# Ledger of designs, part 1: VHH binders against Nicotine blue oxidoreductase (nboR)

Every score and structure here is a prediction.

Target 1, 204 residues: Nicotine blue oxidoreductase (nboR), of Paenarthrobacter nicotinovorans (Arthrobacter nicotinovorans) (q93nf6)
Amino acid sequence: MGDTDLPCVTGVLLAAGAGKRLGRGPKALLPYRGRTLVEDAAETMLVGGCHEVVIVLGANAQAVCARANLEPYRIVVNHDWSSGMGSSYLAGDAAAHTKNHILVALVDQPGLSVTTVGRLLVSHRPGRISSAAYSSLDSPRVLRRGHPMVIDAGLRPAVASTVSGDAGARVFLRQKPWLVDLIDCSDESTGEDVDTVEQMYRLL
Below, numbering starts at 1 at the first letter of every chain, in headers, positions and changes, except where a header shows other numbers; Kabat numbers aren't used for antibody chains.
ipSAE, averaged over its two directions, is called F for ESMFold2-Fast, E for ESMFold2 and O for OpenDDE. V2 adds 0.75 times the mean of E and O to 0.25 times the DockQ between the complexes of E and O.
[cut] stands for letters that were removed.
Atom coordinates printed by the task and the answers are left out, and those that the model quotes come from them; centres of patches stay.

## First folded at step 5 (VHH; framework vhh_enristomig)

Design s01 (from c11a with E104K)
Fold by ESMFold2-Fast, scan of step 5:
Structure s01 (fold): chain B 204 residues (1-204), chain A 126 residues (1-126)
Amino acid sequence: as target 1 above (204 residues)
Amino acid sequence: EVQLLESGGGEVQPGGSLRLSCAASGFTFSSYAISWYRQAPGKQREWVSTIYSGGSTNYAESVKGRFTISRDNAKNTLYLQMSSLRAEDTAVYYCAREDYGDYKGWFSDTYGMDVWGQGTLVTVKP
């Protein structure tokens, strides 16, 4: 048929959490650079090279849709969001075309950049998982897996089969670490999230 | 004070068995998933096994059928029963508490762990 039958990358932005620890409503709606975290992250994924972006919402989905400009993106509401992040990943995976690779990102990590997304997509190899990786000043030669992460289309069924609750993709990655390529993104971000009030400086 | 303390390491011959223990204190042990990791000389830490609060288990491919993870919530203790030991199993073994509610750890096999033990050495030699 057409171009839709060829492998592409679908961005999956996980934005379903309630932001309970932070206590400032859904993290998706946190102010960031003149808009919201969810708008910034989704645009970054699209501009960085994702064919489309699926945003997985859950907690306060109606408020997020009403207050953020999400028209360019596909919205999936995960009604089981409270069961854990794994359920949100599965909802996003189900929405993506089976032939596409998935690039997974978390809404609460403002360090996501167009450069990081592009680097992962360019570096991605068939049959592999490409993980953004970050070192710290305390361990400059040690790369730790982070996000975003590109999951090859051929590996998605196996990942989905092992993803449950908050165990997430890391259960699969622990079982098959030889399938993972670490892509150093330390020059772009620390890979850190915003989970507490003390961490809100990361939005500046 | 939140703490994990491993014990039970030692020297064993190839094909032998050994049981490791991890004693937990300072938190509600039954509410957390707890994992075993190992680190061989000159190598990165690798995940070995996890047991979830509900009792379900997962194992690394290299240890499936040989290692058994279990927990005793009344004793706040985690176990790793190792059998058919190989030279490649020689490592310092660590237990670690997993926080699946922490987004920082979702894609990480090590940096999402918020509590680590000090480790116990297992050496497999003839």
Scores: ipSAE 0.015, ipTM 0.387, lowest interface PAE 6.7, mean pLDDT 81

Design s02 (from c11a with E104R)
Fold by ESMFold2-Fast, scan of step 5:
Structure s02 (fold): chain B 204 residues (1-204), chain A 126 residues (1-126)
Amino acid sequence: as target 1 above (204 residues)
Amino acid sequence: EVQLLESGGGEVQPGGSLRLSCAASGFTFSSYAISWYRQAPGKQREWVSTIYSGGSTNYAESVKGRFTISRDNAKNTLYLQMSSLRAEDTAVYYCAREDYGDYRGWFSDTYGMDVWGQGTLVTVKP
């Protein structure tokens, strides 16, 4: 069969939050590796193997677009971002072609790497959800599910239905744990986010 | 201090029943969705059931029809009525407060939980 019939992966980068708890403006614009978190994360997803990257913006979307170089990516503005992350996920899901798998990532995880993205994409199996998973020093033998995560094209409608039903994607994942493959990424990152001023050392 | 404290665990024979309790303090219990999780030796922590502030419930496929989650808002207490217990139900059971405002929780079993109990052990054996 031709290339047009092969499933592709659309990266969905959730970057709609205001960064209110951090108090340093939108997290998307936090300095990281000589540019911004949103630029680094989006490029990492693309280089790691995503066919395209959709960036979901909300809080300060105009300022983010003006100050970050997002020309290579598709921008979706979620005007309902303050209602919660579910609406941002749904906006990103709706923007991706229905035949594509999606790799969903959060902008505030500076440990996102090309290796992690590539590992998830090559490990992904049809009809499943592939989740990056992390152990801690306190529990080195126990993996906990995290992000980024690859959602198979065939599962996207069911996942979206769970989210739009006043519940997170987490509910779908709990209901169908046998559909989730944990991909150990502990060697690349701790899975830590930047949420408070004290955690800004993670950008160094 | 915001706390969750589980109780009611113990040893029970296959086919038996147990009722677990989770006592909440330090927050407006009735405003939150509260979940039960469990962790068997050598396995990952597994979600069991959630009860939402409005009273609706959700269950893991493995426990549907056997377990019933309920809450008593006047007593700030969550319950898990377990029936038809199997060896596979042997685990430490945890109570956890759901924080759906934390978007990390949309994709993770643990990040959306901002308060955890210490756990109560349930052992099912003949």
Scores: ipSAE 0.045, ipTM 0.444, lowest interface PAE 4.8, mean pLDDT 81

Design s03 (from c11a with E104H)
Fold by ESMFold2-Fast, scan of step 5:
Structure s03 (fold): chain B 204 residues (1-204), chain A 126 residues (1-126)
Amino acid sequence: as target 1 above (204 residues)
Amino acid sequence: EVQLLESGGGEVQPGGSLRLSCAASGFTFSSYAISWYRQAPGKQREWVSTIYSGGSTNYAESVKGRFTISRDNAKNTLYLQMSSLRAEDTAVYYCAREDYGDYHGWFSDTYGMDVWGQGTLVTVKP
């Protein structure tokens, strides 16, 4: 943990959702760049500098494992995925070594890039949360917090505590905004998700 | 039509109390977490409190012990009982519906709030 320029980080890819609003099966299996979204996102995290990648599956986990090449990654199946979003985060957090920072990414963000991951890892400061942030042409001086996000190893217990108490990580972030560093990634992506059929053009 | 409508704002003396209401329509109110936010003149919008579908609550440190969030699912209404009001509580108060949208709502301050009300002004006069 002393022989690299980047922090030792476990990537946690959240891919447990059912894709209900899209209605095209699990988002993890959506075609993207000659493979699937889950394969592209996981490789991007690994190539971008994550020491390892943990993929949290839930809805349709069997189908995702059967159709996507996930052999290079560590798979965690959250059988309680429908009980709430926090349970999937906690499953991923529990799988990561306690001394590592975690970089949390969402499977439905096709704009995730090796450059964005690398920028977050290089920019990360001890004791802080580093969030990718995005502006628009209509508001070029306003950065909005987005994903992916690096959570310092020292903050993980506090974040996990807020999530497990029927509170999401967003509550922790709102209560402690001074712990968050916004890293401008507007030049790499818009931070957009694929959540509805109308948004599928973002996969092109 | 999916909407949230705040009411109950007004002018009060320091140390006074007000109860804000937020009427929800066009969706299954009981299935969502609903939050209160406020924006003071010249300042950024800040989170105040959240009540989850199961009834648990969270508060910003600045209002903890003074404000109480509650909900009446039979009436599709959210409340914020404010007591021991201070000049610093002067703001437009908004209610907002949580949309967890496949995890982005768990980490982003702009995602996960998909329906906002028009706001109601609270003025604490010296």
Scores: ipSAE 0.063, ipTM 0.469, lowest interface PAE 4.7, mean pLDDT 81

Design s04 (from c11a with E104S)
Fold by ESMFold2-Fast, scan of step 5:
Structure s04 (fold): chain B 204 residues (1-204), chain A 126 residues (1-126)
Amino acid sequence: as target 1 above (204 residues)
Amino acid sequence: EVQLLESGGGEVQPGGSLRLSCAASGFTFSSYAISWYRQAPGKQREWVSTIYSGGSTNYAESVKGRFTISRDNAKNTLYLQMSSLRAEDTAVYYCAREDYGDYSGWFSDTYGMDVWGQGTLVTVKP
């Protein structure tokens, strides 16, 4: 039977934060290339090969939906967004079909590209986590784990279990590094985010 | 001025014990998760242990049962009690403040660590 019984990849875009550190309203609505970060990131995930995109909103969700064109995507509102990032990940995970892999991305990553998404999806191996990885000029032979990241459908329950405690997803990755494949994306981006006013140059 | 300062490293024989300390200043220590990392000669920096603000702990599988992380919030100090030390434990040990408010730190191993100490050398030598 068609696509309904095959493992697909659901994109989960985490966009629930208030942007309090930045002080410019929700990061999802930051201007980027003539539109908003959330619109650019979601389209990039879809065009890059995700079967569908789930956007997890929280802070100012109504304002984000009113000002951004999110009609092509599924919206999940995390009312517990202020309790931390883990709750937003769990909301996105719960919205994805249990048979699907998840490609998780962050709205404040302006370096997300169609090429990076496609490279991760093509490289992904069953039973593993495929992480975009980036080298620095200071350590050009050392790849550091970043995002986006593909979590195999079979590993999602274990990842969700670690997030449900005091631990975040990074603790699962630290405890089980042999499950992680690093996919070099240094040619596409630095892997940097926008969290403070001083980092806004990354939107340029 | 936000700072972390490690101490307690030194030379120890295989099977020996050491206690590392990390003194924190310039922030509300009790509100943060604090981690120990190490970097062995010729290897990448690796995570060792984390203690959360709520008191929960996590350990790398290679040190579980041999190392114990603890904190004294009244003294703004983090500890790592190391026992049954092996040659493979030889490394510079760092403490780092975790910022789970940073999405990058939430997903990556070291990206999003916003404060690092200077490190303390542990050498396991017969």
Scores: ipSAE 0.018, ipTM 0.434, lowest interface PAE 5.2, mean pLDDT 81

Design s05 (from c11a with E104Q)
Fold by ESMFold2-Fast, scan of step 5:
Structure s05 (fold): chain B 204 residues (1-204), chain A 126 residues (1-126)
Amino acid sequence: as target 1 above (204 residues)
Amino acid sequence: EVQLLESGGGEVQPGGSLRLSCAASGFTFSSYAISWYRQAPGKQREWVSTIYSGGSTNYAESVKGRFTISRDNAKNTLYLQMSSLRAEDTAVYYCAREDYGDYQGWFSDTYGMDVWGQGTLVTVKP
């Protein structure tokens, strides 16, 4: 596979949350596959084809940097993380080169795979948003948007302008659904996250 | 217990108006963003409108200028004022509480909706 066959994409891994509902410290440091969620997710994005990975930290950033091996990645600390998740997305977006597409992933979703990342990068079309999509056994032919998501370089300013306070990227996606390509990743993951103690089995 | 209960659906002629209500109980209503969704026969559930805790609003392109979302925090009630109704507005309308506890609520069209109502049917007769 040549480099020119894949878009130049910066991975943005959102890992700034405090993990308050889970009560196990920052989700970034949750044990996963012999290391931490943040290390696994970041490596998966890089191996999957991202040119570089920017990790956005916030809550307990010093502890995360001290205990996880993040040397291969670019670290952005969002000191305003408590103001809302929008500030973390904007910090990651601002750190990526303006010419690059971004692949946005969440640290608390185990099951992010090299295959899923590669599928999104290969499927991505200029001027569009490529979203991993997931179906359930209850509705196997209904695909719903999830992450990771590739946002075309040309759409990033418009997405960023909707990401403030309580609005989030959902507003842009809901207003312009015709710009979104759903990439079926149901064979790789359920798209589920780890938000409560009861969901920690998903780390196994 | 946390519940949302829709009411106000019914039959209406094209061009008509209808007001839907959603009564909330079991949580601090004023602290949450609340949305309206709808599902037409044979189609997927689609987002219609959201009102945030601070009072700001967003609308789907298909309903902009025709529908108005509002809330009464003293009554723990959400409203959807619908005008200029069309046949394609025929659907079961659902009230849903937004949960932005994780980033999925930011990217997914239905993820992060932690409480749903039972729905109320709106039929626009040709």
Scores: ipSAE 0.017, ipTM 0.408, lowest interface PAE 5.5, mean pLDDT 81

Design s06 (from c11a with E104A)
Fold by ESMFold2-Fast, scan of step 5:
Structure s06 (fold): chain B 204 residues (1-204), chain A 126 residues (1-126)
Amino acid sequence: as target 1 above (204 residues)
Amino acid sequence: EVQLLESGGGEVQPGGSLRLSCAASGFTFSSYAISWYRQAPGKQREWVSTIYSGGSTNYAESVKGRFTISRDNAKNTLYLQMSSLRAEDTAVYYCAREDYGDYAGWFSDTYGMDVWGQGTLVTVKP
């Protein structure tokens, strides 16, 4: 086919957590830009170039579906969400077509942008993992791996097997760093999350 | 106060062995996965090994078959038994506590690590 063909990518948005540390209910429902974090993140992934977006819910899934407008997206409820994020990733992975690459994003990282998503999709190479990477003011020469991340369709089974071993994708990444392309997104975000009340300024 | 304190570092010849310890305090040690990391001069910190609360283990490819991670929950202590040491193993070794429930840390080398020790130096010299 043509040189303009973009890779077919399923966005997987991990939004299954209870938000216990924050104490403001599920993070998916945190107010952000006039709506909710989950709505903003999912739209950003879709507009940024994902063919479809699968949202993995768990804690308070019924409340999230009732209060957020998620009709444009595929919803997967992970009933094992309390066992950790790995189970939520596996639920999202299982929902994606086996031939598609996956772009994984976290609902609690408000720095996700259309530019970052598009940059990762354009930069992605077959057989590789493309990770958004961020530097900080105190370590400007050091890029650290973060979200979102594109996992090549061909690597998904190997990543999934690592996750199912009671560990996250970082075990795969640590064991096979030569498969990872770092895509500098420091101009778009710090890569930070919202996990405590003190970090809520990151929603501003 | 939640703390991790490494010990057991030193100088050793190539092919030698060394055992590192990490003493934990201020939290329920048995409930957490604990990892070893290392940082060589001029390089970024890299993951070495993890032991989970249930006792299962993972290793970096570069240390598989040479290093063994273990834990003693009664003593709140993590161990790294190092054998067949190479010049490339020269580094400051750190232990770190992993938070499995933290979505933010899933893909980052350091982001899910919420407590770090101060490190212990291992030098492999002929």
Scores: ipSAE 0.044, ipTM 0.455, lowest interface PAE 5.4, mean pLDDT 81

Design s07 (from c11a with E104T)
Fold by ESMFold2-Fast, scan of step 5:
Structure s07 (fold): chain B 204 residues (1-204), chain A 126 residues (1-126)
Amino acid sequence: as target 1 above (204 residues)
Amino acid sequence: EVQLLESGGGEVQPGGSLRLSCAASGFTFSSYAISWYRQAPGKQREWVSTIYSGGSTNYAESVKGRFTISRDNAKNTLYLQMSSLRAEDTAVYYCAREDYGDYTGWFSDTYGMDVWGQGTLVTVKP
């Protein structure tokens, strides 16, 4: 088997939320596959090919650090996590070296697998944004942009500027669709129900 | 019961105007960003506009300058004022609540939306 020349990528795992919808403490600490969601997601990013993983914590950060084994990863605590999710993204972006691409993922992400991470990194092209994409049963030939996402080092300042302003990062992607490469990951999700990804809280 | 209900759709001639409404119930409306999406027959659902809890707005390039999103927090109602309508605007229009505001929608137009309305049909034809 040949070795792939993967981009130098910092994984940014966003795990700052309080898990208020579930009422079971922070989502980062939810039991998953014999460990916690944050441990599983972070290891998946690292094993999938990220050079390093930055975990952004916020709600209950001290409890998460005490109860999860996060020794292999770099921890950033966003003390302003309650002001909005954009602040957590910016904290993770600021922690990553400016020359690296970043792969952004959410701790409660059902589509995050070693295969999905590896596929995005192998597929990534300079100057572009590589987005995991998913089809649904009602639209099997149409790919919808999803997560995780690789943001090229050269695009990070423009993306961060959008997040730090009044406009969300989503608006940058909507306005610049020609910068986005959709990478089909339908075979790695539960596959059948893209609508349930938007309702992840019902299953956790 | 958390719910969004759209109304105001109908048939309109090219160049005409329509005002869509979305009535919210079962949650603190003023605390959430709410968006309009649309879906033409046989096509993917596309984002149209978002209004944030603080009143800031964003628009898709295709509707900028023609559509205006607004909210009335006292009435728990979202509006979309549509003007200079084109045949290409023909679609079912949906309102949707943003779970985490703009950030979780970072990855896609569908992520971060946790409540959807049933839709209201807008047909633009002569």
Scores: ipSAE 0.016, ipTM 0.338, lowest interface PAE 6.2, mean pLDDT 79

Design s08 (from c11a with G101P)
Fold by ESMFold2-Fast, scan of step 5:
Structure s08 (fold): chain B 204 residues (1-204), chain A 126 residues (1-126)
Amino acid sequence: as target 1 above (204 residues)
Amino acid sequence: EVQLLESGGGEVQPGGSLRLSCAASGFTFSSYAISWYRQAPGKQREWVSTIYSGGSTNYAESVKGRFTISRDNAKNTLYLQMSSLRAEDTAVYYCAREDYPDYEGWFSDTYGMDVWGQGTLVTVKP
């Protein structure tokens, strides 16, 4: 028997937004754990088991590259970032090797951990989407789908074909929920993001 | 106070019909997309239908052709007309407001939902 070339996982970190609602400049540069959100998230994905990390930048890409240490990662600048997150996902997907699974994470989700990344990668099954899941705020005994998630290499073309602006993978997942495996990560995070000034306590 | 309040749930026999209502207060109802979700005992919430501010609609495959979502902006009310009900439609039905455009909600079914109702129980029982 020879050696087999099994699919690796490419981390895709979506960091292209302008952070307009927050008013503190790009979210990628927000202080977190003694560095920036983008640096912490990217390192967490790499240490957690991703073969490589592709960071998708857009708004203020030059400032992000100048102020954050992103040397260990692959940078993709999405010049169409203002059309919606779907375009940033497609840019990241295009940069990943076609045989690899993609682990997708958002830069504005503090609490992303090496444990969560590793749990998703270990739990992932062929032909499926593995989603981090968190206790519902309204029903604590029920898990709700969240970020990050692993998209199987075999499903990437179908996901990409449904992506249009803000509709993204959510439309695909709403229409095909049977393809999704929920992986309980409630012990690591609440799954909440930082979108407004009032939510900045999540970075503390 | 920004609020959503569901009503119209109850017991119905298989093949029957029910109309759910969701009364909105404290915000400009006509400017938002509003969705119906449901949750069966021991299961997670699943998306059922969305109606956008412009009147366009979208449905989960499991309810397409049987359920109709509509809105009355003058009454600040959302409706879900349910027909040909099945035992598997038994669930607590929730109304939720979507704050668009929120591109950060791309990967989460409930992300971008900033106001939820308390729910109304629908039981399909022979």
Scores: ipSAE 0.016, ipTM 0.312, lowest interface PAE 6.2, mean pLDDT 80

Design s09 (from c11a with G101S)
Fold by ESMFold2-Fast, scan of step 5:
Structure s09 (fold): chain B 204 residues (1-204), chain A 126 residues (1-126)
Amino acid sequence: as target 1 above (204 residues)
Amino acid sequence: EVQLLESGGGEVQPGGSLRLSCAASGFTFSSYAISWYRQAPGKQREWVSTIYSGGSTNYAESVKGRFTISRDNAKNTLYLQMSSLRAEDTAVYYCAREDYSDYEGWFSDTYGMDVWGQGTLVTVKP
């Protein structure tokens, strides 16, 4: 009997990068838990509570689609991926309905969990940005901003406007820190990514 | 060899001023956005300011109106002019080259930087 006009959350998985620092092909196709990083991340977002998941692909889009099972998800190919991450974010944002919040996640963060996604969605407040946040043993009471994050439907136009200029999305976050809620996810992950060959142990 | 080297730190009284410099080598300095970050004792690194290749600038709210970022492309040098310094500005200040090809660089202050300097200590003492 309830109204379905309440905002849903669209997951936006950024997977357009070429993996140039790692040198092992696209990070999206790195082996993880018996499949690929892109498959694991996308399923985690969907199971965690996202209404749908949009995967933004780029340089290796054809290879990723051929080798990963992405049938349950919506694929957006960003042909301008080499111009930087802003164009990939904008492609994902444009694919989501304007009424929906978006949960933005990165394909190279293997510690993404159903619990973290669910915690962000439950904690999200209207008109705000909810960021997963992580502490370290060096600073156990200090939270640092990380991923994933939920961008409120009402803030998406302002974020997109910032990204489409010379500034990336992080400039909006830096200039308006009072709009950002840090959600402690230190019990689920360290927030660490796979960027170099030395960090590949995180996929084991 | 791509390098960033900070200098100009030191001790200053509250209300005083300092100018930090960052010397860049091994890359086309004028083509990159370059940022200042700082890390106070016992705290995480925080973003302070960015200057883009075109000369536009952004500032953290805590330093806006007190700090000015600038660049000299002919000298491959970045500057941070700090005025009205407070005890809370005590930190190691780092110069960092922005990597907009990195996913984290668009959303995270800590992970988006591909080259860091060694840092220069600023101590504000009464």
Scores: ipSAE 0.016, ipTM 0.353, lowest interface PAE 5.9, mean pLDDT 80

Design s10 (from c11a with G101A)
Fold by ESMFold2-Fast, scan of step 5:
Structure s10 (fold): chain B 204 residues (1-204), chain A 126 residues (1-126)
Amino acid sequence: as target 1 above (204 residues)
Amino acid sequence: EVQLLESGGGEVQPGGSLRLSCAASGFTFSSYAISWYRQAPGKQREWVSTIYSGGSTNYAESVKGRFTISRDNAKNTLYLQMSSLRAEDTAVYYCAREDYADYEGWFSDTYGMDVWGQGTLVTVKP
């Protein structure tokens, strides 16, 4: 029905963290597919159908900009990045045009794919939140919410009002689960991230 | 050893009150947000309330105005004061340590809970 008309969506890539637990510098600069995670993730969002991509940087923002080719993207530096991920989301939200939906992705999820982004955009319904969701072979009928996530333009003010730097969008989602559509992406990824040295195999 | 241990569950009549406790050990309790969850027979585990390290609180709509979450950092203990109890409040109640500092857990409904208690049963019977 609407497979040829995608909603106008701003991609917001959250890449502000210092990578403290990994100890290998900012996750944004981790090697991935012959370049950096941030370059791969941002291009994936753009190619997957986002109208534009806003990258939210914080820790080591100057080093990230110097070492990664981010010229095609809009850069927002969150100087309050250490106060929590909520502040980075709010910075990205503020940079996006108010009428656009937002697709939020995390830089540390190397399983982000053009297919997953496209599936979310095609599946998105007005007034809803579309969440990539993942199951395992051990629990094939149980879908868990994950990233990326599309937040409808009409819901953005309500999401932003619950994001106080404390619990992020989780508080909104827990209080209003009926607004969330789970989009099965188990065939594309496990939804896993890179947080510790032992998980770096996920970048291979 | 990092542990959370719930207590205070039991049987209560509709309209009654009950106070749950969760004793924490093995970590700096005051530095973490701690939540209450519950699971009724045959249902998914649902979030009930969270108290942050700074003292701010959030509640599920179904319990707002009836339940009060609090903490005593000197005793490493979390509380849930339940009032105006209803049959639908019957569930096993769990406390869980939440780490909202981690970016990866931000949007998932159970990710970021890295320590769970074993639960305490609350039964509301007429």
Scores: ipSAE 0.015, ipTM 0.354, lowest interface PAE 6.0, mean pLDDT 80

Design s11 (from c11a with G101T)
Fold by ESMFold2-Fast, scan of step 5:
Structure s11 (fold): chain B 204 residues (1-204), chain A 126 residues (1-126)
Amino acid sequence: as target 1 above (204 residues)
Amino acid sequence: EVQLLESGGGEVQPGGSLRLSCAASGFTFSSYAISWYRQAPGKQREWVSTIYSGGSTNYAESVKGRFTISRDNAKNTLYLQMSSLRAEDTAVYYCAREDYTDYEGWFSDTYGMDVWGQGTLVTVKP
């Protein structure tokens, strides 16, 4: 980028889930690239350009902190994690400085890359939500919204007011699609997550 | 067997009305949020409306004021009352069960839906 500054962004990594469907303990501690999934994701966000990274833990928070090297990051424990991801997002949002944009990522997206994070930050526009987007082989010209995404500082209060245990940011995005910029990241990842045992090949 | 089955689709003139139904079986219907989606030929599947277990509702901007979602927990049935229908409402309509514990559904419009119906076609005649 020329003389255009990157936005000041707090990364919020949502890692509070118990991994019940997967049955391998907390997803945060899944082996990935010689370390843990949470360590890889958090470092990727920081190296990609986030000013700081807040990791929201919940299920097995003590075990995650004991087994993963999270020293460079701010840890927030969401004791209400079982009420849904909305509560974890709100905990992360509350920990971020009010003037910063938030880049939200899920711990179970192993294909998250420094390039994708950097592309979102460089592409971000004031007053908008910048969402990573992915095309498929069946529809190569059609972009589908995925994660991570950047929520503009000015939109954070509105997003937070929409969030509930069962709704998440999806409700806000559905209601206001004109605020969302799709940033093509198909060259970096498929946007796929690890949720079931059959999907564990994605960690290879 | 966990299943959702849509019905009530058909042909209607512009400005007309239709009521779609979605019959649920094999799970505690009253405990879940249930959504309506639609897909027109050559287009992506888009969200239309959601009703939560507590009765709260949300609508896509394109259908607000024209469509009403409702549920009958005693009959395990979801409804979509469609009014003031337009040619652009022509689509296959699907109901889908939302898993409220699905954290991965945060960013995807269709992720977090773990049961889908087979769809019912609505054609708004020019």
Scores: ipSAE 0.015, ipTM 0.371, lowest interface PAE 6.4, mean pLDDT 81

